# Designs tried in a protein design chat: VH-VL binders against FAD synthase (ribL). Part 4

Target 1, 153 residues: FAD synthase (ribL), of Halorubrum lacusprofundi (b9lsn4)
Amino acid sequence: MTRVVAQGTFDLLHPGHVHYLEDAATYGDELHAIVARRTNVTHKPAPILCAEQRRDMVAALTAVDEAHLGHPEDVFVPIQRLDPDVIVLGFDQHHDEADIAAALAERGIDCRVERASGRDPRYEDELLSSGDIVDRILKQRGSDCDGAREGQR

## First folded at step 15 (VH-VL)

Design r5 (from q5 with light chain R54T)
Fold by OpenDDE, last read:
Structure r5 (fold): chain C 153 residues (1-153), chain A 123 residues (1-123), chain B 107 residues (1-107)
Amino acid sequence: as target 1 above (153 residues)
Amino acid sequence: EVQLVESGGGLVQPGRSLRLSCAASGFTFKDYSMHWVRQAPGKGLEWVSVISYNSGTIGYADSVKGRFTISRDNAKKSLYLQMNSLRAEDTALYYCAKDMGYKSSWFYGLDVWGQGTTVTVSS
Amino acid sequence: EIVLTQSPATLSLSPGERATLSCRASQSISFYLAWYQQKPGQAPRLLIYDTRYTATGIPARFSGSGSGTDFTLTISSLEPEDFAVYYCQQGSDEPYTFGQGTRLEIK
């Protein structure tokens, strides 16, 4: 049995995440998703949702066999526990394949590194990033929040 | 309300068998790993067994391996522990407990416990 | 199996004081450690999971720390209802062993 791992923040799930996980699942027999904890998200804004909620949502996807919570500081701790055959990086993840491979080798983990394909929008106005979703929310609903604050003053 | 209710405990002689049951309610039983934990009178907690949410993985403490069998029926939202070849040292309050991990075979912590069922093994 | 050793066996303190409980593992368990509270005649209650994360409904005065082999449960200011037995449990490897417990009693 080939064990695959996908990792990410998975905040505000969107079709891009689904594509990533579905693509990752094609690399083996069993897909495990590792959801990053807030403290380990350092290269982008902190997630809106707690790690447990993000995990639950990811775990509910058909492509995912199991979902796990990450380490607060070291991404390789849960990877080492899982001992996967394949690590699939997200299309837009900033991690370099060579760096990950080197880190795995240093830890004695025999695992190949792959990268998932990107996804194009299928519909007009489709949003494929959590950041874009947040921006749209702010654009459409941000003014409502200002009005509510004025009413409480 | 999330609840676990154990049953099946009793007084038995050494070498006999008992089957414990645990009825779950208030949560999606099929999505969580379940555990048995026991506590001898006046003693600490002892982990006994685990079965993953999809029954894909099962584990036992060495003290019960080969004698106890954990199983589950997700349709009935029930956990079981078949205890064979019972010994005096198996005397304890037996808890069923839910792991907090959703659709994970990993251990996180036991966030829901039953009140336990008492097993007494005595001649 | 991984052996967890808790210390002290008994801790006598007064309400309002800070309590520090230790759990040491015979080998590294990374951060896969949980803490429980058990009162007489009751089932255990989960306090902390994955070393430092507080379970739902647990007061903020409870906190966990540590890594590898050394772990600590801290109660910042003891309340009367906090006097109980506390157990640690490792989730790194089967069997998922418990510590022997620390009894926190009123001085």
Scores: ipSAE 0.918, ipTM 0.957, lowest interface PAE 0.4, mean pLDDT 95
Fold by OpenDDE, fold request of step 16:
Structure r5 (fold): chain C 153 residues (1-153), chain A 123 residues (1-123), chain B 107 residues (1-107)
Amino acid sequence: as target 1 above (153 residues)
Amino acid sequence: EVQLVESGGGLVQPGRSLRLSCAASGFTFKDYSMHWVRQAPGKGLEWVSVISYNSGTIGYADSVKGRFTISRDNAKKSLYLQMNSLRAEDTALYYCAKDMGYKSSWFYGLDVWGQGTTVTVSS
Amino acid sequence: EIVLTQSPATLSLSPGERATLSCRASQSISFYLAWYQQKPGQAPRLLIYDTRYTATGIPARFSGSGSGTDFTLTISSLEPEDFAVYYCQQGSDEPYTFGQGTRLEIK
């Protein structure tokens, strides 16, 4: 049995996440998703949703066999526990495959590194990033929040 | 309300068998790993067994391995512990407990406990 | 199996005081440790999971720390209802063993 791991923040799930996880699942027999904790998300704004909620949402996806919570500081701790055969990086993840491979080797983890394919928008106005979703929400609903505050004054 | 209710405890002689049941309610039972934990009178907690949410993995403490069998019926939202070849040292309050991990075989913590059912093994 | 050793066996304190409970593992368990509270005649209650994360409904005065083999449960200011037995449990490897417990009693 080939065990695959996909890792990410998975905040405000969108079709890009689904594609990533579905693509990752093709590399083996069992897909495990590791959801990063807030404290370990440093390269982008902190997630809106707590790690447990993000995990629950990811776990509900058909492509995912199991979902786990990450380490607050070290991404490799849960990877080491899982001992996967394949790590699949997201298309837009800034991690270099060689760097990840080296880090795994240093930890005695025999795991190959793959990268998932990207996904193009299928529909007009489709949003494929959590950030874009946040921006859309602010644009469309931000004014409603201001009106509610004015009414309570 | 999230609840676990154990049953099936009683007084038995050594070498006999007993089957414990745990009825779950208030949560999606099929999505969580379930555990048995026991506590001898006046003693600490002892982990007994685990069954993953999809029954894919099962584990036992060495003290009960080969004698106890954990199982679950997700349709009935029930957890079971078949106890064979009972010994005096098996005397304890038996708790069923829910792991907080959602669709995970990993251990996180037991966030829901029943009130327990008492098993007494005595000649 | 991984052995968890809790210390002290008994801790006598007064309400309002800070309580520090220790749990030591015989080998590294990374951060896979949970803490429980048990009162007489009651089932255990989960306090902390994964070393430092507070379970739902648990007061903020409870906190956990540590890594590897040494872990600590801290109660910043004891309330009367906090006097109980506390257990740690490791989730790194089966069997998921418990510590022997620390009794927190009123001085």
Scores: ipSAE 0.921, ipTM 0.958, lowest interface PAE 0.4, mean pLDDT 95
Fold by OpenDDE, fold request of step 16:
Structure r5 (fold): chain C 153 residues (1-153), chain A 123 residues (1-123), chain B 107 residues (1-107)
Amino acid sequence: as target 1 above (153 residues)
Amino acid sequence: EVQLVESGGGLVQPGRSLRLSCAASGFTFKDYSMHWVRQAPGKGLEWVSVISYNSGTIGYADSVKGRFTISRDNAKKSLYLQMNSLRAEDTALYYCAKDMGYKSSWFYGLDVWGQGTTVTVSS
Amino acid sequence: EIVLTQSPATLSLSPGERATLSCRASQSISFYLAWYQQKPGQAPRLLIYDTRYTATGIPARFSGSGSGTDFTLTISSLEPEDFAVYYCQQGSDEPYTFGQGTRLEIK
C-alpha cells in the first residue's frame, strides 16, 4: 500500500484545494492530509478558521482518506509519524522540491516528492484562494452590521 | 447531547467471559475512533483497546491481547468489548471513550467518556 | 511500551497558587500528549491535547507545554474545583499508555 501525504493550510476550502487533494490521491492508494497549525503559517496571513475545523472539512472530502493536524512549529513531525511513500506539494506552495527531499532524507524518511498540477478557474468570478475569498467577503459584507450577518446564516 | 453509555458489566468467576457494550449518541459515531479504558478500584487509568473509525486498525494492551476483542457496529452506533478468559486483575471500571479526531486513525485525546460499567472477576 | 512517569505523586497547594505537574516519557513522543482531570466518582475529562492545545470548555488557567520526553501541565491560579487527580496519556504509539497520575490536594 502506497501512502500519500498532502499538506496545507486548507483554510476556506475552495476548488483549488479539491483539485490539489484529488491530484495528490492519484499518486498512491491512501491519501492523508496534514492541516497546518496557525502558528506554523508564517508566509501568509493567518488562517481564519481554526485548525480543527479546517481538518474536519478536509477529512470530509472524498479524495481524502484521513486528515491530521500538523505540528505548531515543525512540518516534518507529522510526516515522520505518517511515514509516507509520497509527499505531494501544492502547485503554488513555496517549498522547493529539492529542499523538501533533503529534509526528508536528513530525517531518515524514504519518501519521494511530487508536485500537484495547477487549476484554472472554470467559472467567471471563481475564487481559488482563501485570501481572495476573504477579500471578497470584506468587500461585500465588511460594512454590514452584525445583525444583518446573523440573518444570512 | 454527546453521550456514551456502557453496559454489560457484572460479577464473574475467573476464566469466564463477558461482553461489554457502549451505546453512542449525539455525534457521528462512524467517523471517530473508539477506545476502551479501565480503572481498577483505587488505581489509575489503563488503556485497553482502540478501534479506528472504519475498523481498519485495531490495537490492544499487552495485558488483554489474545483475550479481549474490540468491535463496533456503526449502524447501531455501538462499541463492544468481548472479554474472554477473565482474570482477577481484569477487575475494573471499564470506560468507553471517543477520540476527538475526525476520520483519523491517529490518537489525539479522549474527549467524551461514558460513566463506565463495572467488571468484577472473583472466585 | 512507552512508560509515562508523573511527578510529583501528590501536590499540596492552596487556592490561588500556581500548580506545575510533570509527565516524563521513557522515549520521545514528540508532542503527542494529552492531559486529563479526574474527580472522585467521575469519568476523566480531557484538558489538553497535543501538548499545548486546550480542549473545548477548559478554562484558560490550564496550559500545557513540553516536547520529546518532558511535559508540563500548568494551572496558573488554582480554583477550589481544580483539586483532583491528573493523568497524562501519550498518543505517539500503541499502547496509548497513561501516567500513574498526580493527586492535587488542598493544603
Scores: ipSAE 0.920, ipTM 0.957, lowest interface PAE 0.4, mean pLDDT 95
Fold by ESMFold2, fold request of step 16:
Structure r5 (fold): chain C 153 residues (1-153), chain A 123 residues (1-123), chain B 107 residues (1-107)
Amino acid sequence: as target 1 above (153 residues)
Amino acid sequence: EVQLVESGGGLVQPGRSLRLSCAASGFTFKDYSMHWVRQAPGKGLEWVSVISYNSGTIGYADSVKGRFTISRDNAKKSLYLQMNSLRAEDTALYYCAKDMGYKSSWFYGLDVWGQGTTVTVSS
Amino acid sequence: EIVLTQSPATLSLSPGERATLSCRASQSISFYLAWYQQKPGQAPRLLIYDTRYTATGIPARFSGSGSGTDFTLTISSLEPEDFAVYYCQQGSDEPYTFGQGTRLEIK
């Protein structure tokens, strides 16, 4: 059996997340998703939703066999416990595959590192990031001043 | 209201069998791993067994392995413990408990417990 | 089997004081530890999972810390309802063993 790991924040779910997990699932027999704790999200704004809620949503996706809460300081703790055959990085993740592979080898984890394909927009006005969803909500439901608003396109 | 109700305890002679049941309500039983935990009179907690939400993982404490069998019936929202070859040291209050993890084989914690059913093994 | 050793066996304190309960594992369990409270005649109550995350409905005065083999449950200011027996449980490897308990009693 080939065990695959995917990792991400998975805040407000969108089609990009679903594509990533579906693509990751094609690399093996079991897909395990690690959902990052807030303290490990340092390269962008903190997630809106708590880790437990984000994990529950990911666990319900058809492509995912198991979803796990991450470690608050060391992202490799759940990876070591899972001992995967493949780790699939998200398309836009800035990590270097070689650096991840080196960190895995240092920890005694014999694991291949791959990167998922990107998701092209398929529908007019489709939102493919949690940030875009937040921006849309703020425009439509956020604080207003003097009655000015931007409409949807 | 999330609730677990154990039944099937009683007084039995050593070497006999007993089957415990646990009826679940107020949550989606099929989505959670379930455990048995026991507590001998005046003693601490002892983990006994687990069955994962999908029945893909089953585990036992060494003290009961080969004698006890955990099972579940998701349609009846019920957990079972078949206890064979009972010994005096199996005398305890038996709790069924729910793992908190939605669709998870990893253990996080036991967030819902029944009140237990008493098993007394005495000749 | 991973053995969890709790200390002290009995802790005698007054309401308003800080309680510190220890749990030591015979081998590393990373951070996969839960804490429970049990009052006489009642089922255990989950307080903390994964070392530091409080379960639903648990008062903020309960907190957990530690890593590897050494873990601590802290109750910042004891309330009368906090006097009970406390158990740790590891979730790293089956069997998911409990510690032997610490009895927190009124001094």
Scores: ipSAE 0.688, ipTM 0.892, lowest interface PAE 1.4, mean pLDDT 92

## First folded at step 16 (VH-VL; from r2 with heavy chain S52T, light chain S92N)

Design t2
Fold by OpenDDE, look of step 17:
Structure t2 (fold): chain C 153 residues (1-153), chain A 123 residues (1-123), chain B 107 residues (1-107)
Amino acid sequence: as target 1 above (153 residues)
Amino acid sequence: EVQLVESGGGLVQPGRSLRLSCAASGFTFKDYSMHWVRQAPGKGLEWVSVITYNSGTIGYADSVKGRFTISRDNAKKSLYLQMNSLRAEDTALYYCAKDMGYKSSWFYGLDVWGQGTTVTVSS
Amino acid sequence: EIVLTQSPATLSLSPGERATLSCRASQSISFYLAWYQQKPGQAPRLLIYDTRYKATGIPARFSGSGSGTDFTLTISSLEPEDFAVYYCQQGNDEPYTFGQGTRLEIK
């Protein structure tokens, strides 16, 4: 049995996440998703949803066999526990495959590193990032909050 | 309301068998791993057994391995513990408990407990 | 099996004081540790999971810390309802063993 690991924040799930996980699932027999803790997300804005909620949502996806919570500081702790055969990086993740492979080797984990394909929008207004979703929400609903304050004056 | 209710406890002689049941309500039973934990009178907690949400993995404490069998019926939202070859040291309050992890084989923590059912093994 | 040793066995404090409870593992369990509270005649209640995260409804005065083999449960300011027995449990490996417990009693 080939065990595959996918990792991410998975905040405000969108079709990009689904594509990533579906692509990752093709690399083996069993897909495990590791959901990053908020404290471990330092390269982008903190997720809106708590890790438990994000994990539960990911676990509900057909392509995912199990979803796990990450370590608050060390991303390799859950990987070591899972001892996977393949780690699949997201298309837009900034980690270099060789760097990850080297880090795994240093930890005695015999695991190959792959990268999932990207996905293009299928619809004109389709949003494929959590950040873009947040921006859309602020643009559409943020103005409503300003209007309500003007009416109470 | 999320609830677990144990039953099947009683007084038995050493070497006899007993089957415990746990009825779950208020949550999606099939999506959570379930555990048995026991507590001897005036003593601490002892983990007994686990069965994952999909029954893919089962585990036992060494003290009960080969004698106890954990099982579940997701359709009936029920957990069971078949206890064979009972010993005096098996005397305890037996709790069924829910793992907080959703569709996970990993242990996170036991967030829901029953009130327990008492098993007394005495000659 | 992984053995968890809790200390002290008994802790006598007064309301308003800070309580520090220790749990030591015989080998590394990473951060896979839970804490429970049990009052007389009641089932245990989950307080903390994964070392530092509070279960639903747990007051802010409870906190967990640690890693590897050494873990701590802290109650910043004791309330009368906090006097109970506290257990740690590891989730790193089966069997999912408990510590022997710390009894927190009123001085």
Scores: ipSAE 0.874, ipTM 0.935, lowest interface PAE 0.5, mean pLDDT 95
Fold by OpenDDE, look of step 16:
Structure t2 (fold): chain C 153 residues (1-153), chain A 123 residues (1-123), chain B 107 residues (1-107)
Amino acid sequence: as target 1 above (153 residues)
Amino acid sequence: EVQLVESGGGLVQPGRSLRLSCAASGFTFKDYSMHWVRQAPGKGLEWVSVITYNSGTIGYADSVKGRFTISRDNAKKSLYLQMNSLRAEDTALYYCAKDMGYKSSWFYGLDVWGQGTTVTVSS
Amino acid sequence: EIVLTQSPATLSLSPGERATLSCRASQSISFYLAWYQQKPGQAPRLLIYDTRYKATGIPARFSGSGSGTDFTLTISSLEPEDFAVYYCQQGNDEPYTFGQGTRLEIK
């Protein structure tokens, strides 16, 4: 049995996440998703949703067999626990395959590193990043928040 | 309201069998791993058994292995513990408990407990 | 099995004081530790999971810390309702063992 690991923040789920996880699932028999904790997200804005909520949403996806919460400081702790055969990186994740491979080797984890394919937009105005979703929300609904503050004065 | 209700406890003689039940309500039972935990009178908590949400993994404490069988019926939202070859040391309040992990085989923490059912094994 | 040892066995304090409870594992359990509170005649209540994360509804005065083999539950300022028995439980390996408990009693 080949165990595959995918990892990410998975904040506001979008079709890009689904594609990533579906592609990751093709590399083995069992897909485990690791959801990063807020404290471990340093390269981008903090997630909007708590890790537990993000995990629950990821776990509900058909391609995902298991979803786990990450370590608040060390991304390799859950990986070590899972002892995967394959780690699949997201298409746009900043981690270098060689760096991850080296880090795994240092920890005695015999795991190959792959990278998932990207997904192009299929629909007009489709959003494939959590950040873009947030931006659209602010653009469309941000004006509604300013009106509620004027009423409490 | 999220609730677990244990039943099936009672007084039995050593060597006899007893079947405990736990009825779940207020949450999607099929999506959570369930545990049995027991507490002897005046003693601490002892983990007894786990069955994952999909029944893919089952575990037992060494003290009950080979004698106890955990099972679940997701349609009935029920957890069971078949206890065979009961011993005096099995005397305890038995709790049914829900793991907080959604569709996970990992242990996180037991966030919902029943009030327990008492099992007394005595000659 | 992984053995969890809690200390002290009994802790006598007054309301308003700081309580520090220890849980030591016989081997590394990473951060997979939960804390429970149990009052007389009641089922345990989950306080902390994964070492430092509070369960829903748990007051801010409760906090967890630690890693590897040494873990701590801290109550910053004791309230009368906090006097109870506290248990740690590891979730790193099956069996998911409990500590023997710390009784927090009013001085």
Scores: ipSAE 0.894, ipTM 0.942, lowest interface PAE 0.5, mean pLDDT 95
Fold by OpenDDE, fold request of step 21:
Structure t2 (fold): chain C 153 residues (1-153), chain A 123 residues (1-123), chain B 107 residues (1-107)
Amino acid sequence: as target 1 above (153 residues)
Amino acid sequence: EVQLVESGGGLVQPGRSLRLSCAASGFTFKDYSMHWVRQAPGKGLEWVSVITYNSGTIGYADSVKGRFTISRDNAKKSLYLQMNSLRAEDTALYYCAKDMGYKSSWFYGLDVWGQGTTVTVSS
Amino acid sequence: EIVLTQSPATLSLSPGERATLSCRASQSISFYLAWYQQKPGQAPRLLIYDTRYKATGIPARFSGSGSGTDFTLTISSLEPEDFAVYYCQQGNDEPYTFGQGTRLEIK
């Protein structure tokens, strides 16, 4: 049995996340997703949703067998607990495969590192990033929030 | 409302058997790991057993291993504990408890508890 | 099995004071520790999971810290309703053992 792990923030789920997890699932028999804690998200804006909510949403996806909460500081703590055979990085994740491999080796974890393929937009106006979703929401609904605050003063 | 209700406790003699039940409501029972925890009179908490949400993993404390059997019926939203070869030291209030982890075999914490059912083993 | 040792066995304090409860593991449990509160005649209530994260509805005065083998539950300013027995539980390895408990009493 080959255990695969995918990691991410998974905020405001979109088809890019689904593709990532489906692709990751092809590398083994069982896919585990690790959802990052807010405190461990440093390379992009903090997630809108709490880690527990993000985990629940990820766990509900067909490609995911189990979803777990990450460590607040060290991404390798839950990896070590899981002891996976394969780590699949997201297409646009900034982590270098060699760096991850080296870190795993230092920790005595025998796990290979793979990278998932990217997904191109398939629909008109499709959004494949959480940031873009936030921006669209602000653009379309942001003006309504300013009006409601003026009425309560 | 999320609720767990234990039943099946009673007074039994050593060596006898008893089956506890726990009825769950207010949440998707099939998606959570369930635990039994017991507390002897005036004593602390003792973890007894776990069954994961998909029944893929089962665990027991050494004190009950080989004598107790945990099981679940997701259709009935029920958890069970078959207790065989009961001993005096098994006397306790038995709690059914829900793990907070959604579709996970990992332990996080027991966020929902029943009120417990009392088991007394005495000659 | 992993043994959790709580200290002190009994802590006597007054409302408004700071309470510090310790839980020590016989071996490393990473950050997989939960804290519970139990009042007489009631089931335990989850306070904290994964060392530092509060369960739903838990007041801000409760906080958890630690890693590896040493963990702490802190109540910044005790309220009358906080006097109870507190248990730690590890989730790193089966069996998921409890500490023996700390009784927090009113002075």
Scores: ipSAE 0.918, ipTM 0.956, lowest interface PAE 0.4, mean pLDDT 95
Fold by OpenDDE, fold request of step 21:
Structure t2 (fold): chain C 153 residues (1-153), chain A 123 residues (1-123), chain B 107 residues (1-107)
Amino acid sequence: as target 1 above (153 residues)
Amino acid sequence: EVQLVESGGGLVQPGRSLRLSCAASGFTFKDYSMHWVRQAPGKGLEWVSVITYNSGTIGYADSVKGRFTISRDNAKKSLYLQMNSLRAEDTALYYCAKDMGYKSSWFYGLDVWGQGTTVTVSS
Amino acid sequence: EIVLTQSPATLSLSPGERATLSCRASQSISFYLAWYQQKPGQAPRLLIYDTRYKATGIPARFSGSGSGTDFTLTISSLEPEDFAVYYCQQGNDEPYTFGQGTRLEIK
């Protein structure tokens, strides 16, 4: 049995996440997702949702067999525990495949590194990033929050 | 609203068998790993057994291995512990407990506990 | 099996004081440690999971820290309802063993 791991923040789930996880699942027999803790998300704004909620949402996806919570500081701790055969990086993740491979080797983890394919929008107005979703929310609803505060004065 | 209710405890002689049940309500039982934990009178907590949400993994403490069998019926939202060849040292309050991990075989923490059912093994 | 040793066995403090409870593992358990509180006649209550994360409804005065083999539960300012027995449990390997407990009593 080939065990695959996908890792990410998975905040405000969108079709891009689904594509990533579905693509990752094709590399083996069992897909495990590792959901990053907020403290380990340093390259982008902190997630809106707590890790537990993000994990639960990821775990509910058909492509995912199990979802686990990450380490607050070291992404390799849960990977070490899982001992996967394949790690699949997201299309837009900034980690270099060679760097990850080297890090895994240093830890004695026999795991190959793959990268998932990208996904293009299929519909007009489709959003494929958590950041874009946040921006749209702010644009459409940001002004409404100011109005509700004026009514309570 | 979330609740676990143990039953099946009682007084038995050494060598006898007993079957404990745990009825779950208020959560999606099939999506969580379930555990048995026991506590002898005036003593600490002892982990007894685990069955993962999908029954893919089962584990036992060495003290009960070969004598106890954990099982679950997701349709009935019930957890069971078949206890055979009971010993005096098995005397304890037996708790069923839910792991907090949603659709995960990993242990996180036991966030829901029943009130326990008492098992007394005495000659 | 992994043995968890809690210290001290008994801790006597007054309300308002800081409590520090220790849990040591016989081998590394990474960060897979939970803390429980148990009051007389009650089932245990989950306080902390994965070393530092609070369960739902747990007051901010409770905090967890540590890694590898050494872990700590801290209560920043004791409330009267905090006097109880505290257990640690490891989730790194089966069997998922408990510590022997620390009794926090009123001085």
Scores: ipSAE 0.918, ipTM 0.956, lowest interface PAE 0.4, mean pLDDT 95

